# VHH binders against F-box protein At1g11810, part 54

Target 1, 377 residues: F-box protein At1g11810, of Arabidopsis thaliana (Mouse-ear cress) (q9sa94)
Amino acid sequence: MTTTMSTLPVVLVDEILARVPITSLRSLRSTCKKWEASSKTNLVGGKATARKSSHVGFILIGDKICSMKLDLNGGDDFVDTSVNQVSAFDGFAISQLFHCDGLLFCISNNHYSNYTLMVCNMYLGETRLIQNRSLFESYQNFCSYAFGYDSSKNRNHKILRNNSVSGGYEIYSLKSDSWKDLNVDLEKSIHLWRLGSVSLKGNAYFRVIKVIEEGVWEYNLLCFDFTRESFGKLLSLPFESLGDEGEGIMVISCVRDDHLAVLYQRDTLGIWISTEIEPNKVSWREFLQVDLATLDGFPDVFIAGRFIVDEEKQVVVVFGQETELDLNHGNAFIFGRDGYFTSFTVGDAPPEDFTSYVPSLVSLQIDKTGKRKARDD
Below, E stands for the ipSAE of ESMFold2; O stands for the ipSAE of OpenDDE; V2 stands for 0.75 times the mean of E and O plus 0.25 times the DockQ between their complexes.

## First folded at step 18 (VHH; framework vhh_8h63_2)

Design p31 (from j7 with S50T; at its last read DockQ between E and O 0.57; V2 from the best seeds 0.72)
Fold by OpenDDE, last read:
Structure p31 (fold): chain B 377 residues (1-377), chain A 122 residues (1-122)
Amino acid sequence: as target 1 above (377 residues)
Amino acid sequence: ELQLVESGGGLVQAGGSLTVSCAASGFTFSSYAMGWSRQAPGKERELVATITSGGSTYYRDTVKGRFTISRDNAKNTLYLQMNSLKPEDTAMYYCARSYEIHGEVYTPFDYWGQGTQVTVSG
């Protein structure tokens, strides 16, 4: 099912409208009756300017993509969450979700032998199914994926994946609608997290482990530059993560479109945000440090999976899995400074992925010549 | 020293069954994800099945319903039960390990066995 502008979840429409200049709202209203109605309700409230600590995006719950609106502006209810299944993905079992520059990259569990990869523009209501190379298995569970774009004028979006068996890499280009093998010199001691990377400014950042010696490893970051189509240097993290001394959990997330955040969970929960980040260099500032043992109501066993940083409220929302609780509840935790701690339920299961939503005008259509058709304004 | 030693390969008729094993030593077997790959003559090595430390499994489509990957952590042994074998399953079968941390798997496989030959006659 192709998502059209009319089928866009209301929360996403609101987000789009919030980002549209007032001067352009009239034009936008004329394009869709639904948008017109939504814009009328939002315009009346003059307070458009208060950057509402609201997060709108897509989440993966089970094998379904849902829209999520997370409002942290609290009255009596500190957290207001709205979750809705996105109909555009009906019939697809989704395993992984990536976001880059307003596009969604999804990996589906192969109900269809030939198409396991799809790119979606939710704003334009376009979907591209990416054909698997005949030489490659339709779905590999141990492969890691990245989604980014190059520095070309029209930003060619690309997909990187590795082969878990050969250790090789291949890259797909939206512009050419083709795969190619990529010879990259990555040290054999570097291993990529199988659930992929976070996209930031066209590049992708991988959670990796560097094996120092047998049984001894440390977490690192690794950037893939989609312009150069090469990996950067290992980027050091602001914490010690020797696997032999304490097996912490590392999670990475994007903070808006400008920064990378890292979460490190051990006995404590630490969050750092990049101040400067490049393929070969990174600087960090500490955002939050929490002693988990001091928090009443925090489960004994919790594995962080995804997190959202709210710099305005100075809190972090963490999604994860509670291993001991038969409770199929999608619990999330909010951590703040000075021991602030609360929890809420997102849905029936914890979200496995979260991506912020931004509208994109990137067309996914391929013209008859094999070129991406630019949507004529 | 790290070792993965495959065994159990042989000649089997189409429709037959065979179990291959991989004995692991030199590392904490229970802490790693494991997998089977195979390489047929003139073809690239392909992933057949994987199993995490927690027992989550993956199978390539062509072997789903026919093959079963399992592990015995007490014996440091990985298994692949192959049923309803086809000539197309003829290959050298390799076991391999992948790092797994807190249930999260890291890629690629970093260590391989020498393989065991499985030949299915038509």
Scores: ipSAE 0.863, ipTM 0.946, lowest interface PAE 0.5, mean pLDDT 86
Fold by ESMFold2, look of step 18:
Structure p31 (fold): chain B 377 residues (1-377), chain A 122 residues (1-122)
Amino acid sequence: as target 1 above (377 residues)
Amino acid sequence: ELQLVESGGGLVQAGGSLTVSCAASGFTFSSYAMGWSRQAPGKERELVATITSGGSTYYRDTVKGRFTISRDNAKNTLYLQMNSLKPEDTAMYYCARSYEIHGEVYTPFDYWGQGTQVTVSG
């Protein structure tokens, strides 16, 4: 399917504040690739800031996409945050958000509309509606999704989806504008988390469980390789989940687009960062360990959601799922070493996800030959 | 012994109502997400409705407003109340479960019942 921009929202990030002359598009692509390779510089509004503890991206609050900036560079308890709803998505109820290669993959659903899949380039103001197969409409809310790209010359962006009813897989190629059935080799004992995966350098990583026997399972990590279009082997985690009898909470996130981080919550909160990660190989180092039972004033109910690692400050920012009805607790927490914690509030409802943002010149438009426009021209 | 047993199917006139039930045994029913799927002759099986352990529901568009999924965790029973039935709703209806951990649902469904036939006269 080919969709014109006039029938879909123009997806622009009002708070980027970037200005790009048309005559410098090739120079900007070189600059974007340089920024993409850097882990020390953040871009806000087209003016680069060299502050390491300033985090900029998109966050889901309820069913709305918001831009967010977190600045942790002030004194010991300083947190400066701004959150602004992105008006370009008005009229859509966003249920899931994925980021890869400067593109957002959004899944929109509400109680009375068709399930809508779209890929957005927020910098170029391009939106592409992904064609649905009629046979899979009934399972869209019970699917696992992943977004990534292969290693081809001009990167072919792809979407992976599994059918909750049959357990079968489909893959969509932006280049061909089409879905195909995918025959994958996965044990039947492996179950994927339905609502999320994390993209890292073109491949997707899933939190999964492996069922050992009825009601007995353990967390694992699984990579989908978009170049080979296949899953890797189960990747080892730096913690044991089987002995927790279903009480532990695992969350995954990216660190500076270079590494994966994993959080495991029981009575303690542990965070590890990958030192190597590939479809069939992972190694970990410990980043932070927090004994939640020793934190005076910590809320009785806390379930860790998405998180942000700040290596310079040696802290982790974790979004909680508790409402703001209890004014003694915020909906976001900062944990550090030696029992340090503080809380603050973002938005009017619990935040559901966060992704960093880097501008991209990847074109989503289909040219006269059916090929996607190249990033480099 | 893990079991999902559907019942309550039958012949119903167009515009009528019917409730199908699914009795669960051999597992902790309240800890799993549950769903109804259906398969009409010559068609692929499709998801109709789901419900989490906490009561959050999903419905496909063609049944929304007409069908209601519910569960009774004390009786280990899943229900589907079907109102304003149409001939297109004729199918074998299947009960299924999936793992749910801390409110997060996993795919695919890992166990299915044998189904109950619902036939809506044309």
Scores: ipSAE 0.719, ipTM 0.877, lowest interface PAE 0.9, mean pLDDT 77
ESMFold2 (binder alone), look of step 18: mean pLDDT 85; pTM 0.849
OpenDDE, look of step 18: ipSAE 0.799; ipTM 0.913
ESMFold2, look of step 19: ipSAE 0.700; ipTM 0.865
ESMFold2 (binder alone), look of step 19: mean pLDDT 85; pTM 0.851
OpenDDE, look of step 19: ipSAE 0.856; ipTM 0.944
ESMFold2, fold request of step 20: ipSAE 0.659, 0.673, 0.675; ipTM 0.852, 0.855, 0.856
ESMFold2 (binder alone), fold request of step 20: mean pLDDT 85, 85, 85; pTM 0.851, 0.850, 0.850
OpenDDE, fold request of step 20: ipSAE 0.841, 0.834, 0.845; ipTM 0.937, 0.936, 0.940
ESMFold2, last read: ipSAE 0.669, 0.676, 0.685; ipTM 0.858, 0.855, 0.860
ESMFold2 (binder alone), last read: mean pLDDT 85, 85, 85; pTM 0.850, 0.849, 0.851
OpenDDE, last read: ipSAE 0.857, 0.851; ipTM 0.945, 0.943

Design p32 (from j7 with S50A; at its last look DockQ between E and O 0.75; V2 from the best seeds 0.61)
Fold by OpenDDE, look of step 18:
Parts: C-alpha cells; structure tokens; sequence
Structure p32 (fold): chain B 377 residues (1-377), chain A 122 residues (1-122)
C-alpha cells in the first residue's frame, strides 16, 4: 500500500503538525482532509501543547513580520533560533504588530501614503483589511492600540484606538466590521504608551505613565476590558519608577496566556510576573533580578523592547536596541539566575513586538448578510 | 507656568509659503515630543506633523512633501514650514506637546497652545 499523506498515522500527523513552522500550518491544513481534521483537533484540544518546549511566535524586525522559533535547550548550545520572514506581508511596511487569540493585528504604511489596518489569521490564511475612519487616518503613528476580545460565546475581537489629538477613543468590532466612539473617562494625568499594550485573556494591558507633577511621573499598568469596554483602575507595579530620578525602561509581556510579566531596566534588570491579574487588581512575584554592571559583554546602552520569560529554564530573553552597535543587527540577550548571561543574533534589525502564537480557528470572513460566519465547530 | 505660544499665522495665497512657530516655556522642551495640529471650521482637530525629541518626524499624508516640522531645542521653539499651501490647509494651527520616553511617544498630547490662524486664499 503506497503511503500517501492521507494514510499517515494520526500520531505521525500530529507530530508533524507540532514540529512544522507556524507559517507552514496553513499549507499542511490543505494537504488533505485528515490533516485538516487533525490540525483542528489539536488546536481545540489544547494539544498545541507540544510546542510548549519552545517559544514560537511572530516578531517585527524592522518593518517586516517574521516568524520565530526559539528553543532554549541549555548547555553550550543554549539557543536554537529560526527566524523567517512571513511572505503574507510582502509589500507591506509594518509599523506595529499585535497578537490576540491567534490573530495578528498589524498596522502598515502603504506606499500610497495611507495606513492600512489589517487583521490576519495565519492559520486560516485570512486577512481582513479594516477601513479607517477618516477622523483618525492621520493619527496612526501617534495612536495607541489594543487588541482584545469580549466574553461572548464566539469571542468578538475588538480593536481599541485612541486619538492622540483629542484624547478620544474608538472601538472596532470584527463582528460588526464597524467603528464606534467610546466614551472613556481617564484622568488627564494618565498617558498611554503608543507601543505599550499586551493582550491577556481578552483584555489589554497598557503601559502608562501617571504624571504626578510637571516632570515627575511613574509607570503604571492600565487594563482595558473589552467586555465592559472600559478601563480598570491603575495597577501598581512592583517597583518604583519616578521619572525625575532617571527614567527606567519598562516593558510588558505575556507569560504564555496566563500571566503578565513586567521588565524594569535601570541599573538593574528586574522581572516580575503577575500571580493574579484582573482589570482592577494585580499581584506580583519577583522572577529575576540582574545587576547589569556585573555582566561582561552587556552593552553600556541598551533599550529593552520586548522580552520572553521562560519559567522552565528560568531565563529571560530580552530583545532591544543597542545604541553602540550597528542598528542593522538585531541582538537578544538571555539572562538567568546566578549570573547566567549570553546573547544571540535574531536578524538585521532590533527585534520588536514578539508575540507568542497559537493558531486560531477564528474566521475573518464577513458574511454578505452582515453575519460573521459561525465557527464551524 | 507651562506655555505654548504659536505665531506666524496669516493670510497667504494658494501656492504660497508660511512658517509658523511655537515658543515653549515652563517645561524641559527637549525632553518632549512636539506636534502641530490644525482645526478648520466645522471640522475635527487633526494632527499635521510631529517630531520626537530625537528628531524623528511624522507627517499627515496630505501635507507630506509640503510641510516640514523642525525644532530648535536651544530656543525652545517648534517650527512648521508650510510650502505649496492650499485652501484646504486653512485652519487654526495648534502647537502641542507629548511625553516621550526612550524615543516612544505617549498619547494623548497633554498641552496645547492657543493657536495661530492660517488662511489660504484660492
């Protein structure tokens, strides 16, 4: 019996699906009905767990979205990294990348002077272009964005955007394919960081500063609840960050899909992970504290952009910009306990906006009848 | 006291040029991103151009290639050079500041000037 792709044992198919690059999942899905079924089952059944040993996701390098697989194996060859440009975004200069629930939200600057908002399901190979409201078209580079979903049965994914000029907010709904104005009341002393939101469990958390007085500010977190379509209370951070004493660098990241992590870089590098996190409450545990001055080979000037926490290996991978080095190289640093420190090259530019990726079955197709095609369960 | 004072507005013919300025005081000008917005009668205020503390610039598409934003930190002054002006550029032009941390701009703009009127006649 000639072994065909359709005759492969399910176990082998599952193994293949678990090992292939995330950008190849679409192709594999299309191989045959069996593979598609297996792929769907693996996604729904949480068996996507096979990739738990590695960090797989998308990263923005320059203006290009790349897939990245990061294996932290330890030993002399601690890091195995594969980075590949995603062809689906060819022709687009990407300025911002967000991830939520297996969907990518991207902002691109098209050659034609217009910003394009797009949501992409890489697994299904679907892309939705979001039409900008005329009022916000000119603000794209100065807007803060958040990507999340509500608690509805089928998860309505939404995009929050603020107006840098008016301070107003609007929400786009994938379900309705429409924007609406959102009346939110934030204190005037609160300012959103443009590239400072992370999606967690449908909500978005913003890096914000609270201005205490002129020239004096502190970092906080602010949650946007996409179900209630409202902001939570300011969430305190586990470190003091007064701007008048020299502004540290704060970065936020998700630890898998369960926790929020914060990195604070000043004289030391501190990483904390949330133990409990809600729109109005957060608790923290310290994960790592590193004295940067003690590390041989760490650059004098480094601006952290994104980071990955590996709780299993007890290390943190930090992506950022080295000012002393050629900006044409993207480096990452790995910090561990007991002074463990190493680095590796990621690409031709400082990597930004790494997001862990899990495939999604969320369709981006709009029913001509105005109804979102129901998830074929 | 924090102040942003715009100047340089006026009446100009289509195709003409004009430079508006914003004098900043009461804060560390060099540490902030600055921007120009404009508001035409009956329209919403719109961002025209912005410049980071590091000198990176952003422009509205409709003004790209025609307008140039610049800053002189020693003078605490923001500039907008407007060339090839069009009637649709007619608006009150406002100077604004935004917090910037490590090269990233915070939103929204937190302080605005009183504006300077630019009128372009067809």
Amino acid sequence: as target 1 above (377 residues)
Amino acid sequence: ELQLVESGGGLVQAGGSLTVSCAASGFTFSSYAMGWSRQAPGKERELVAAITSGGSTYYRDTVKGRFTISRDNAKNTLYLQMNSLKPEDTAMYYCARSYEIHGEVYTPFDYWGQGTQVTVSG
Scores: ipSAE 0.428, ipTM 0.743, lowest interface PAE 1.6, mean pLDDT 85
Fold by ESMFold2, look of step 18:
Structure p32 (fold): chain B 377 residues (1-377), chain A 122 residues (1-122)
Amino acid sequence: as target 1 above (377 residues)
Amino acid sequence: ELQLVESGGGLVQAGGSLTVSCAASGFTFSSYAMGWSRQAPGKERELVAAITSGGSTYYRDTVKGRFTISRDNAKNTLYLQMNSLKPEDTAMYYCARSYEIHGEVYTPFDYWGQGTQVTVSG
């Protein structure tokens, strides 16, 4: 597929540098000499870049991927944003975006009425089309997807999907360039949110519901372990959803690639951050609780979407979902302690996804020798 | 109590049209996503079309432009209008539902009807 490879530009290095931890910068290859020079310049200035309150990543606005830089300042002008559409994706209508290990997994409606699966390394300017299996070619948007990697020395990046009709699972391996059927033991009472999962340290976390009886369900959290290629047990949440009769909204996100965060909106908006998280174990701490009814000037109807936690500023940035009556308010909000909130606008429509970004030197090119390479340990 | 009953199948000539319907009872129809699947002789079941509670529709590529899914929440009924029928559309057609929470659909479909046979002659 030389056409897609030749048209994708490389990601500008300076736009992503403020997020990268100093230790990660030291581990980069010699091909990143400009990165090393920029890092030393920042250290000469007497401030570590790890303390900068800046969030850099990719965001979906409508069906377009945009790069985003979000600076949280300490003065009167608390929020400064820059959002730029990534021109390399102008020929694609993106419906879902996943990030793992500095790679983007994108689901796109390309070639009119057909769906395209692709993995992109934005730093290296590499794109790899994921071969379609014939039974899923027309129905890819009816699958639950996850993106991650196993714990092998060379990290094998993998894509999991669940078919909405058969209930079966398939897993794709980037190293073997092939799909295989996966036998999964999961209770039939567990249903996966079709549009999303979040990757953390190679594993994927799903918001799920567990159906107790007809029309009665509760939110749960479930991990897919890409090393074992199996689900863990249901993970405890720091809130009770069963008593809310389906009125609560749960959202999950990552914090600095180290922790999972969960948001639960009902009478209050609560945010918790994991202190320990593994496929079969989780512990939580409270981060923020906001009583939305007490906020003067807050819109009458608000539905939380994707969110970002900033531990240094002690705030949460929440992208709102579109409502008919959401005029003259921003489509993103910042909540803090003691009733603090402010709003701002990102793009022409409410953003649907956001991922933090870390540059990657992982090559997506297929081995030029050994045409049928399966695994490379 | 919980029930999905398909009807309207039959024999039709190639190029013809047919509407199948699915009557739902025992649950709040308007709160669920709905879909049609089909199974041809000797083949695996495949999704044909789906519709959310808010009316967003999805179609298999081979039926797009020929089939229309719709729902009537007042009558608790799901429809599939099939036009320009081809012999390869011959199958048992099944109605299904899935949970939808705050506009987001969950997978897989959790309840299926018994089906209605559609046969397209040559």
Scores: ipSAE 0.685, ipTM 0.858, lowest interface PAE 1.0, mean pLDDT 77
ESMFold2 (binder alone), look of step 18: mean pLDDT 84; pTM 0.845

Design p33 (from j7 with S31D; at its last look DockQ between E and O 0.46; V2 from the best seeds 0.00; counts 0 for: pae O 2.2 > 2)
Fold by OpenDDE, look of step 18:
Structure p33 (fold): chain B 377 residues (1-377), chain A 122 residues (1-122)
Amino acid sequence: as target 1 above (377 residues)
Amino acid sequence: ELQLVESGGGLVQAGGSLTVSCAASGFTFSDYAMGWSRQAPGKERELVASITSGGSTYYRDTVKGRFTISRDNAKNTLYLQMNSLKPEDTAMYYCARSYEIHGEVYTPFDYWGQGTQVTVSG
């Protein structure tokens, strides 16, 4: 019996699916009905766990979206990294990248000065272009964006953005394919970070500063609840960050899909992971504290941009920019306990963002009636 | 006290040039991103151009190639050089600031000037 792709044992198919690059999953699912079924089953059944041994996701390097696989279990080399440009975004200059529930939300600045908003399902190979409202078109570069979903049965994915001039907000719904104005009351003293909101369990968390007085501010977190379509209370951070004393660098990231992590860089590098997190409440545990001055080879000037926490290996991978180094190299640093420190090159430019990726079956198609096609569960 | 005071507005013929300025006081000017917005009668205020503390600039598409935003930190002054002006550029032009931390811009703009009127005659 001639072994064909369709005759392969399911176990083997599953292993293949778990090991192939994330950008190849679309092609593989199209191989045959069996592979498609297997891939769907693995996604729905949470068996996507096979990729838990590594950090797989998308990164923004320059204006290009790349897939990244980071294996911290490498034999002789602690780090095995593969980075590949994603061809699906060829022709687009990407300025921002968000991930939520297996979907990518991208903002592209096309040569023709028009910003294009795109939502992509890389697994299904679907892309939706979101039409901008004329009202907000002029503010695109200064808008803060968030990507999340509500608690509805099929998860309605939504995009929040603000008007950088008026302070107004609007929400886009994938389900309705429409924007609406959102009346939210945010204190004037609260300022949203333009970049770097992270999605966690459908909600989005912003790095914010609260201005206490002129020139004096502190970092906080602010959650946007996409179900209630409202902001939560300011969430306190596990460190003191007064701007008047020399502001540190704060970065937020997800630890898988369960927790929020915060990095605070000043003289030391501190990483905390949320133990409990809700729109109005957060608790923290310290994960790592590193005295940067003690690390041989750490640059004098480094701006952290994004980081990955590996709780299994008890290390943190930090992506950022070295101001003294050639901006043409993207470097990452790995920090561990007991002074463990190493670095590796990610690409030709410092990565600006990293988003962990799990494939999704969320369809971006709109039916003829103007309704999003239901998930083929 | 925080102050942003715009100046340099006026009447100009289509195709003409004008430079508006914004004098900043009451805060560390060099630490903030700055921007120009404009509001025409009956229209919403729109961002025209912005400049980070590091000098990175953004322009509205309709003004690209015509307008230049710049800043002089020593003088605490923001500038907008407007060339090839069009009637549609007629608006009240406002100077605004935004927090910037380590090159990252925070939104929204938190303080505005009173504006300077620019009128372009056809």
Scores: ipSAE 0.352, ipTM 0.702, lowest interface PAE 2.2, mean pLDDT 85
Fold by ESMFold2, look of step 18:
Structure p33 (fold): chain B 377 residues (1-377), chain A 122 residues (1-122)
Amino acid sequence: as target 1 above (377 residues)
Amino acid sequence: ELQLVESGGGLVQAGGSLTVSCAASGFTFSDYAMGWSRQAPGKERELVASITSGGSTYYRDTVKGRFTISRDNAKNTLYLQMNSLKPEDTAMYYCARSYEIHGEVYTPFDYWGQGTQVTVSG
């Protein structure tokens, strides 16, 4: 038996949004309340906060949000997985997920034309629709997003977006429930990956490229500091990408809430973990190096996607991106020391995104003056 | 010399059709994501459609079902087929590119053409 799904299509949701003042959108969310029951059962019953070798979170498979629990055993049966589609979101096509401070920021293409921006507290069962600057303004300009918070006493959660056409930046504050233009001094040679940033300790980290000259670029790491509302300086990477032009693949992830991890793939797959990470400072240590060409039975074509580091078990779990499923392997791999690897399948298609989830008591409700309710913990 | 040169604009009656083209040179066209944007007098430039190197497309709501973006990598040419044109579609139409690496698109668009005028009367 599944919970009742939302039946509102994207077109109808847009019509409702166009007729409702921004401050009244919380009452509109009654149709979406049914989402919470399914996800709370999966996450509240888990031992994610206490168990060191268990990873819980949300994973994006196709355009559907699924809950995932990943248990790493260390024995002959190294991995056990549990993946369940979150039925409360069946009426939405989710294109991207961000996690910060126990909140999910979701970008949805609701089947017909427009992106819907939502911030969800899956533990409290609260959802907040994010208003554009005008009720009639479209989210149509292909934006790059980031989600984080500032260092204020009660943490003001914020969303950064970059307009692909104008190159301009805007920042949304959950506390004020409004967008503002952001003056950004960022070198024109720096380009952001459109579909990804990773939140760590309130700030967002982007994979970027820096264009040296026409057709010549290198990967870099860049932090957006949500307290200062500005980008930091380019952060050093533990590998050289300029000599690998066109061949290397860079992916970033978090390790717990403490460190950033970076993956760089060519014929070898290297993973580094930050020993120190701040908006203008980073230090790295090597975690794992895997020579993919030496792995017996490994797929001919593999492109790394999102990944999870397990320091206790000394392994990395890597989801493939756009990799064709072959007869011998799935769309996810576990790599370890001394040439260890194994594979498993998650869902019907390669996962496009993943975020670890830790329950949060941050309320998304706005008080009578339009202020966000203060965080209790 | 990197160039994006639009052509094919003109005057059409409401309900009519028009194809605009963008000829690219000075870079490996097939390695980049491409897009069409438009700007009406006194308005901000807005994205109309985009297409990745692999052929995935995006359309603005107001043109979806009426416009078709396509590319011919052998001819280094981007196209926008515009059907059922409305006076609201009157604008300067610009071709643009953005970096795409391993199927992942980077933002913002980094090079723009000079545009071609489309005027819809009636």
Scores: ipSAE 0.724, ipTM 0.877, lowest interface PAE 0.8, mean pLDDT 76
ESMFold2 (binder alone), look of step 18: mean pLDDT 85; pTM 0.844

